# Miniprotein binders against q9zu90: the designs that were tried, part 33

Target 1, 292 residues: q9zu90
Amino acid sequence: MKTELEEEEEEEWRSVHEVLLIVLPYLHSLFELLSMIRVSRSLRDAIRDETALWTKLVIEPPLSSRLTDDILSEFSSKSAGKLKTLILRQCLMVTNKGLRRVVDANPLITKIIVPGCSGLTPEGIMECVESLSKNNHKLETLHINGVNGFTKQHLSALYTYLSSEGTIDLEVCPKCDEVRMIPSCSRESCNQKQRKCRGCWLCIPRCAECAVCLVGSDTESQEAACGNDDVLCLECWLVLPKCRFCNKPYCTNHSSRRHEIAITDAASRPSFECEACYYRAGTNPYEVDYQI
Short names: E, the ipSAE of ESMFold2; O, the ipSAE of OpenDDE; V2, 0.75 times the mean of E and O plus 0.25 times the DockQ between their complexes.

## First folded at step 13 (miniprotein)

Design n2 (at its last look DockQ between E and O 0.40; V2 from the best seeds 0.57)
Fold by OpenDDE base, look of step 13:
Structure n2 (fold): chain B 292 residues (1-292), chain A 100 residues (1-100)
Amino acid sequence: as target 1 above (292 residues)
Amino acid sequence: TDQERINDYMQEANELQDEGNYELAVLMFFLALFISREHNDKTMVAQIYNRLATLFSQLGEHELAIWWYEFALDVATELGDQETIQDVRDELERIESQHE
């Protein structure tokens, strides 16, 4: 027996427009929005008219690689100056000029999250923050990890506009004195303000999967297939799929590098070949002393 | 329960898709997707991505279909779901072969 509430919900959701209004606030990315726009003209028109939807703009892979300053401007203009949250993940073609144009058109932005946007510079970010800090407006969140070239002077200058601790995802690493992201540690014993494992990714070895620190004699680390000296904690290593040849796993972030082997036997665990093994397959695969 | 809601939305979405009501079908898939994400049900997320990919393929939106299949493949690969991995690969191969 459907509850009266379930029947009422089923009866109320008869119009595409009503269901659309329920769905729209929960969209995670521009890609999902664009997908809906492609379903029908009716959905396209309905979405176009909902200006409230454009108060948050999230662009992430796979769209990130195609995002230009002009395209960014086009989408940001749909907010009619009411953009509050701008999230650009790995948007390599976005420049300082592109970001500034969005910021100037949307003076009420409270969140800027631009991780991996390597086309941006510290100076470009500073100009945007300065612009947003006019008229007693304050930026609440600034995530700029992956923007290269930040110095202590840049951070100090940013904090003159940003009064709250934790607004910026970059800090001065206490181990190397460089400006970098300092990951949190998932280990309960490390959740203290003065944790010994407080340091950037280069100074403190961490699991590439769960970011737990691998500091101490009792921390077993396993090599990942990801390269770049990525290591895994034992717990993550045990659960991740492993290369059939070298028994090294990729972290979730690098899982796309897996070359899956069509195993004819339905009972065999999905096996993949890592890129290193795949490219070596042209050479005698057995000559690689996989030191386990 | 949230699981029951997901199942109901999925069933309804499938029925709507079969009826050619792609507008309401896609919305129901998204409702199921949101609940699944909130519960970190990656298995259901992968299934929904696959269904969305299929829906877009039926609409002739091949590029979108490929992207949604890639998302499904990524999640299914993370989970070690061999059945979904193979199904998605077969569909990707089919789409790619039709556009060569």
Scores: ipSAE 0.721, ipTM 0.934, lowest interface PAE 0.6, mean pLDDT 87
Fold by ESMFold2, look of step 13:
Structure n2 (fold): chain B 292 residues (1-292), chain A 100 residues (1-100)
Amino acid sequence: as target 1 above (292 residues)
Amino acid sequence: TDQERINDYMQEANELQDEGNYELAVLMFFLALFISREHNDKTMVAQIYNRLATLFSQLGEHELAIWWYEFALDVATELGDQETIQDVRDELERIESQHE
């Protein structure tokens, strides 16, 4: 019943569709999705039918440094008001106005995760949460670590709109009485009801990689390449890649600071130099005297 | 090996792009990209970003091509690869002059 042209077209699409199904689980950024829908009508239609892809908007480094309010509005418009999860990590150019515009267009949002978005303020966040709380809708997750200026009063006001303890990733530190993130600690001695190490990063020394506390005579710490007196527990230090000169590792969050060394032998292990060792080797002390 | 898989995907993607099968080409480039990211092969990541930018330029999607070139430029800058930086900037200038 099918023509030869229809059979060939169906076979070609079947092959593309099979590969698309392999690719879909690896898509993690909206930009990749938007790129694919512009390739052909067939891809656009197949991706359009995957409604779960349009309910979550994730922008994180390196893209986050380029995200403006206008670009955010453009990307979020693709959800057609169906957005449920908004994740913006370190989007420094997004302002209260930009966030509010997305929230107003998407009344079904249940998760707002905006760590390090320093262009936002507590007042802007509160306005968005208040707007979302209309019609008995309750925000389930609000992660705002790195947005400056939250106070106890802000937390109290936010919880009048939220459903449960643990919705906000900030709390009052029991050691310094400031609003801070209180990291979890995986040590068994700390998993008790009253954690020995309950406190913020400033009050409790912790591994820069896994956040396990380094309080106690039996905890050993090692210096990281990250600077600012960052330290690592022995377990993380042992497994993290090391600078070939000073033997100090970066934590995973600072791994972009590695100066990878070109491999001329495929059997050689990858190596890197930390910033301190890299720039010290390249400094020419003779040029300092020439400038006068 | 995963390096052989990356090379195979890239070769297939390039052939498909030359044949005009952009649907499958872009999917092969993304498969190579995901593996390259897992292995932190930034040289290959920059190359794949550049190929994606070229593909979208050929499709007439010039705004997307510019963004993919910008991603390639960011990685090349991190690597200190001055030749790639200049090549990407030349392509960005060409796109702007042809479609302005």
Scores: ipSAE 0.538, ipTM 0.871, lowest interface PAE 1.1, mean pLDDT 80
ESMFold2 (binder alone), look of step 13: mean pLDDT 79; pTM 0.738

Design n3 (at its last look DockQ between E and O 0.58; V2 from the best seeds 0.62)
Fold by ESMFold2, look of step 13:
Structure n3 (fold): chain B 292 residues (1-292), chain A 100 residues (1-100)
Amino acid sequence: as target 1 above (292 residues)
Amino acid sequence: TDQERINDYMQEANEEQDEGNYELAVLMFFLALFRSREHNDKTMVAQIYNRLATLFSQLGEHELAEWWYMFALDVATELGDQETIQDVRDELERIESQHE
């Protein structure tokens, strides 16, 4: 016979377990699982037996800025060799050696997605992909944009290790003949038989926010605060927050460059200055010259 | 509506957290989070990250709390929400000072 307390605890756990079963299919990454196992022993034990949950590792900002090779190895060890999907976004401290350790320990990996991991090289990627192919296993997805130095020869070799429907996010640009990412374009005229805007970011002017091409008389480009002559389509320009001085917006990817203005009035909307306006206002060269 | 369902999950999660029922609170926060992501409600996502951070702080899991606060800071910065940015920065400094 259970005590009254033990009976109430059993009913409470049964309610928790019902909700857990609803949550499990929606888990985005291993970090969410790692968080749940720290809540209680009962939750840890219930999750531990579901090895399928431990097959996907996703590291992205802000966590990615602290990810070293050793930390990556520690996180991936939780999969016990069953990792299938590895996603590392902007993990600047991960090197070829760190990636190779994960790949060697996880021969079942079918997806490697490492955008912006500038510590990796084409040679390091080639070694990982070759290692995965050795047991008649074929990689299905390889996203390597942001790893510099890929050549046509690298692409040709990589495709020999991928499955027949496998994808790589780089290709030969039809405009400059270099290995680049070719953005898709949402314009209706660009979804047809052959599109004029098929080309890399260097060859085809595009909106910095949505990547739609800005070629032709029907498109008016707007100047962005992002620099490097970045431009926006009118639609994105209209909805993005603007610098209070020059009325230019940052794209979402560059929004961290805003110099936010302290507000003292609760009714005031937040405002910011872009880097160009912030530094121009504080460093007037004519004022400096007058201090001779 | 879907917004009413998100609000219901958040209300129950907050009540369970206040009562110390952290298992159900975390799960209800995750349900609200997944629905908010599905609807691209970044304001709610930032709020849920912040609540998860306080939950793990209450559990004594200060490293996890720090990470969830950093997720909240990342989204709040994208939104330009200065009040949330400052509140999260203050809490991160408090946690960092206790562990250094």
Scores: ipSAE 0.549, ipTM 0.859, lowest interface PAE 1.1, mean pLDDT 81
Fold by OpenDDE base, look of step 13:
Structure n3 (fold): chain B 292 residues (1-292), chain A 100 residues (1-100)
Amino acid sequence: as target 1 above (292 residues)
Amino acid sequence: TDQERINDYMQEANEEQDEGNYELAVLMFFLALFRSREHNDKTMVAQIYNRLATLFSQLGEHELAEWWYMFALDVATELGDQETIQDVRDELERIESQHE
């Protein structure tokens, strides 16, 4: 079966507007949308008039650092109350008041994903969920990992409004009894409901790249350059680029910390220096103090 | 093939950009981008990010161009594509020097 995109692409597009309508549903973020708005007045006007486009709002880096409550309100208002999906990644300046304003204006929201939004609180989230639960409406997805301060009591209260298991990305860790995200394990032997590796990232050592558990005598772990005691499974360690000096890789999430070394020789593989080695550039990392 | 489609969109986008039809050019680049992401073609994704950055630079949208170049740089760094890394760095330096 051809994808909807493939079927649409087989049609001879005659106008900018026709092509625009095909592109709009596949935009990943507000940044991509804003980029198109800046190309021309014609595209800006066309996008502004398409209210259906604004049913999903995704704000992620680099826009996240600039998103205020007022800006969030401005963009959410373009949906004319028809917003269904709100995704805010690492939006540090968004407050409970800002989120509540969006929720009150958009009572049909079914997905709230706000990872890393440290300006939010459990109480603020609760008020939003309570508001959305009015008039027999139900929130289907609530991802709140990175919002600090959640207790078991908050989770229990949230579940009174949210009927389905798996709606919330936080659980009570069976190992430490704290509210945390419990990652899935990609290991086939761990794919059972009562897996021994069920636990939060603090209780169960996991690969920073693929989240596979590193529990067991036979699981070799390798240190990552990421810091924070991040470890990698052997499979991920083998394929990730490694620091030229310490041979430690960054996970994909921390790849931006790589200091690229100007390759003087065209034949040398692209090498980087990790942040720790970069700042140590005056000390030979191989000076093993053989102080005997 | 999916690769042929991506190439066709890229060719059309480049032709439209050369003709000054920036609206159609940007849309074709996005079509190419969506297909490239679907196929996990990170090399093509980096190239498209670079082309988008160049397009926005031509439009005088320097801040937007910088962001797209940073995206290209991030993907190119993951791939170890030294040619793309250097090209993007050179363009970023050029933009910075024009704003001083």
Scores: ipSAE 0.728, ipTM 0.929, lowest interface PAE 0.6, mean pLDDT 86
ESMFold2 (binder alone), look of step 13: mean pLDDT 77; pTM 0.715

Design n4 (at its last look DockQ between E and O 0.50; V2 from the best seeds 0.57)
Fold by OpenDDE base, look of step 13:
Structure n4 (fold): chain B 292 residues (1-292), chain A 100 residues (1-100)
Amino acid sequence: as target 1 above (292 residues)
Amino acid sequence: TDQERINDYMQEANELQDEGNYELAVLMFFLALFISREHNDKTMVAQIYNRLATLFSQLGEHELAEWWYQFALDVATELGDQETFQDVRDELERIESQHE
């Protein structure tokens, strides 16, 4: 069976609008949508009038740094109350008031994913969940990793509104008894329910890229340029681009910190300079002080 | 094949762009992009990002052009492909020269 996309592709695209309707479901972010809006007035008007497109709102870098509560409200209003999925990645300027305004306007939200939104608080999240739990509605996904200050009490209170295990990306760490994200482990030997590596990022050393546990005498770890004592497994370290000067890679989540090096030599491989090396520009990191 | 589809969309998008039909061109680039992402064809993804940067530069959307360029550069850097990286650099120089 050809995918609906394949069947539609065999038909001569007759109009911009027809092609637009095919493209819209596959957009990954608000940035891509905004890019299309800027192409023409016709596309802008078509996108504006299609309320179905705004049922999923995904805001991630580079837009995250510019997103205010008012801007968030403006975009969320385009759904006409039919927003189902809200994804805000690293939106530092979004406040509890901003999130609550969106939730109150969109009572059918089933997914809230707000990793790294440090302007939010546990109390703000709780108020949103409580609001959404009215009229027999249930939130299906709540990812709140990176919202600081969650306690066991907050987590317990959230579960009174959320009936399913796995709805929340935070758990009580069995190692430190703190509320943290507990990553899965991709290692086959760790795929058991009672894995010894079950613990938060602070209790169990993990690859910053693939979250595999680095527990055991035979696990080699490599340092990442990301800072915060981020480490990589050998497999991830081998495939990630490395800083030209210190040979440390960024994980995918911190790849935006790469500084491009002007290719002075056409034969040189694409390389980047890490932030630490960039600011140390002038100290040759390979100047081994042969001070004997 | 999916590769043939990508190539067809890219060719059509380029022709449409040359004709000044930026609306259909951008949509065709996105269709190519979606298939390329599904197949994890990072080389093609970088090329499409670069084409989008060019398209937005031609439209006078310089900020958008710079962002799409940065995305192309990030992917090219990840690939370590010198040809793709050079193509992206050449496009940046072109975009910068239009701002002067």
Scores: ipSAE 0.717, ipTM 0.902, lowest interface PAE 0.6, mean pLDDT 86
Fold by ESMFold2, look of step 13:
Structure n4 (fold): chain B 292 residues (1-292), chain A 100 residues (1-100)
Amino acid sequence: as target 1 above (292 residues)
Amino acid sequence: TDQERINDYMQEANELQDEGNYELAVLMFFLALFISREHNDKTMVAQIYNRLATLFSQLGEHELAEWWYQFALDVATELGDQETFQDVRDELERIESQHE
């Protein structure tokens, strides 16, 4: 049986508003926020009133596939103009207009990280950066890989709007002279001042998982299930899950292509088939013919 | 101290969920979750994911419940807890059938 003091303490502890203020600083992902706003109208409205404390908005897969310009605008408005960091990973339905609305409403943004947002254009990015440069404001980080069409002229102009230590994740590739992302390499032989692997992913063969270069005689590439001639270093190949038929793994970025096999034995480790092996066997999983 | 806080939050959240006070229950689960993550208490994280999934299933939010169950499955796989894995998989298949 609870004492009267315990009941009073529990009722005080049950204040939704008091607990919400404690929880909010730890919420940075859209998934956690969306989960809470679906609990009740009262909680949704309370969160709407308090999200002005948020300075960082992160939207990633899988929810990024459902993010429209209007939904983006709705959730960014909860920061009440205080947003400093905007991270949109693979938000394919976001357009230049949607990004511009967020930027115009949030003049304090210093970090824009939009990898894989192929609905954006260099011109749209330039307009956002120009808008942010007003009032002596400087952008510190601009990650725009996956946005097609950047030229050297774009890159040069973008650097005029960044702070002195500001970064852009694209640069001119020394091998092909095009504006590309140039991956870093953690390989020991490359770090010992014989850096021969500086170049974009098209110019330098690299592991699809960890980006270490595969150009030396001491390296051996392993075939990945990902297609498009993707290869892996031996270290990554060894640890990634493999297709049960062809023994080829997917890199982490392509892991959604696995066709998971229903397990019938609770002691069994889950397994999968790659797309090539799955579709060669047909659409009926009980009538497979490996020879076709 | 932090273990006592996790236990207190989980007890309160479970009682609130049973009473139908989902607003405060979800907040208490998140408090327990954040402390458990900081301490790398994977067993507690899996329990909290499972409770959140059950809470959203009780609310009729089956798509969210499916995602929280999947999070619980991922942790159960990491821990090698086959009973939890199978129980959560069975419930996830039930919810996916209902969602379709």
Scores: ipSAE 0.460, ipTM 0.819, lowest interface PAE 1.4, mean pLDDT 79
ESMFold2 (binder alone), look of step 13: mean pLDDT 78; pTM 0.723

Design n5 (at its last look DockQ between E and O 0.50; V2 from the best seeds 0.66)
Fold by OpenDDE base, look of step 13:
Structure n5 (fold): chain B 292 residues (1-292), chain A 100 residues (1-100)
Amino acid sequence: as target 1 above (292 residues)
Amino acid sequence: TDQERINDYMQEANELQDEGNYELAVLMFFLALFISREHNDKTMVAQIYNRLATLFSQLGEHEFAIYWYQFALDVATELGDQETIQDVRDELERIESQHE
């Protein structure tokens, strides 16, 4: 027996518009929003008219590779200057000019998360932060990992505008004295403030999947197909799908690089070919010393 | 329970899709998706992604269908759900073969 409340909720939710208003705040990405826009003209018109929905803009793979400054400007303009959160993941074509245009049009931005946006520079980020710091406004979150070229001087300058520790995802690595992201360690024993494994990805070997430190004689590491000397802990390695030819897995973040092999035999486990093996397919895959 | 709610939304979405009410169907799938994500129910998330992909395929939105299938495939692969992996691969192959 559905409760009277459940029946009333079911009856009240019969309008597409009412259900849409419930759904819209919970969308995770622009892709999900664009998907809804493609369903019907009615949904498109309803979404277009809801300016409040555009207070958060999230662009992530696979759309990231297609995002230009102009497209970014187009979507950010839908907020009518009320954008608060800008998340751009791996948007390689976004430039300093593109980001600045968004920031200038939206002076109330409190969160900028642009990991992997390699088209940006420290100077471009600084100009944006400076612009947002006008009129007693403060940026609350700035994630800039993957923007290359940050120095200690840039970081110091950013902190003059950003008063709170933890606002920036970059720190001075205590091991190499370079500005890098310092990951947390998922190992419970490492959750101490003065953990020995405190260091950037270059200084402290970590599992590419779970970020556990691989420091110590007893930590077995396995190579990943991801390249860049990515390694996996044994636990993650065991559960991740492995390339049919080289038996190397991708981490979840690089799973899109898998070339799926059509299995003709119903009894065979789904397998993939890694990019390295795929591009070597012209050569006997067994003859290639996979020592990279 | 949240699981009951997910199931109810999924059932309703499927019925609406069968009736050709794609607008309300997609919204119900998203409601199910949100609850599933909150509970970190990756199995249900993969299933919903697959259903969304199918819905977009029926709408003739093949590009969106492919992306949703890829999301389903990624999650199903993480889970080792061989049945879902195979189903999604078969559908991707079908869509790709029709557009080549």
Scores: ipSAE 0.755, ipTM 0.946, lowest interface PAE 0.6, mean pLDDT 87
Fold by ESMFold2, look of step 13:
Structure n5 (fold): chain B 292 residues (1-292), chain A 100 residues (1-100)
Amino acid sequence: as target 1 above (292 residues)
Amino acid sequence: TDQERINDYMQEANELQDEGNYELAVLMFFLALFISREHNDKTMVAQIYNRLATLFSQLGEHEFAIYWYQFALDVATELGDQETIQDVRDELERIESQHE
């Protein structure tokens, strides 16, 4: 009788390899992969042998600050030429040479996503895209925001190699005629009038949290605590935590700038002061010392 | 339910970690993490990051432990969870001081 219970318990526990196969589709970044590799030789060997893991290479902070061209080449080579997706976020030490080396060794790449890689140039990107276009291969995704110096001519040339609009995350802004990111707007009224609010962050005021436009008589903007004239739509303003004195919130990206207030009442909700209110309230000891 | 699955994976991971079966423990933590991310359960995500950091500290992989604690700190800061922020900062300072 206990045999059936023992078999049920054994069926509830899976081998390391079986569980790894369940985990694999959800692995996001090289850091997560390297973390598991450091746990044991068994995990390292299983991950080395799993070809699907090495067709996608994702490097993000914190590792991105350490990524050199040589290190990039080392990790990309583990795909044995089968790399399909390359995502490098804020990899400041990667150069045109390093990217080109990966591209030349991996002619099947369909996604290049390199936001904030300021060591790359439009010429370097053009060379990579041209190389990948051989044999009628077409890049599906090219995200290059943060690479300085793209012109309208660069975009036009890139699209001769690419299959569809929307492949590149930069466009010519219809308001300032500069090459910029143009956020999409999910506001229903703008879906019917997308051309009216179509423009870059400098030309169209937008919610710092959700990017919906804040133009026209049907929108209400609220000041954020973030500075730089950041504003929020009413919907995001309503749900974001507010400074207890001025009632201004930080957007999620700037939440680290909150000055948290110690909780003295177990029933109270956490609260914070924004930088402006924190430094105004009771933080000028020289006034007290000299005024006695 | 997905919440029950998260709780089960966390329970299994904690038991495996206590037994020294770090291979399965880390995998169970990742399963819980992925479900928690799907539900945008940032409180659970921070807890899992903290558990992963502890696991890597137990392994002697101090650099990875520091990064997992930093991930926990980032999420706790977003949530405004002062107790977790202070606990993680204390642990980060302890690890850095030990290695000087």
Scores: ipSAE 0.658, ipTM 0.892, lowest interface PAE 1.0, mean pLDDT 81
ESMFold2 (binder alone), look of step 13: mean pLDDT 79; pTM 0.734

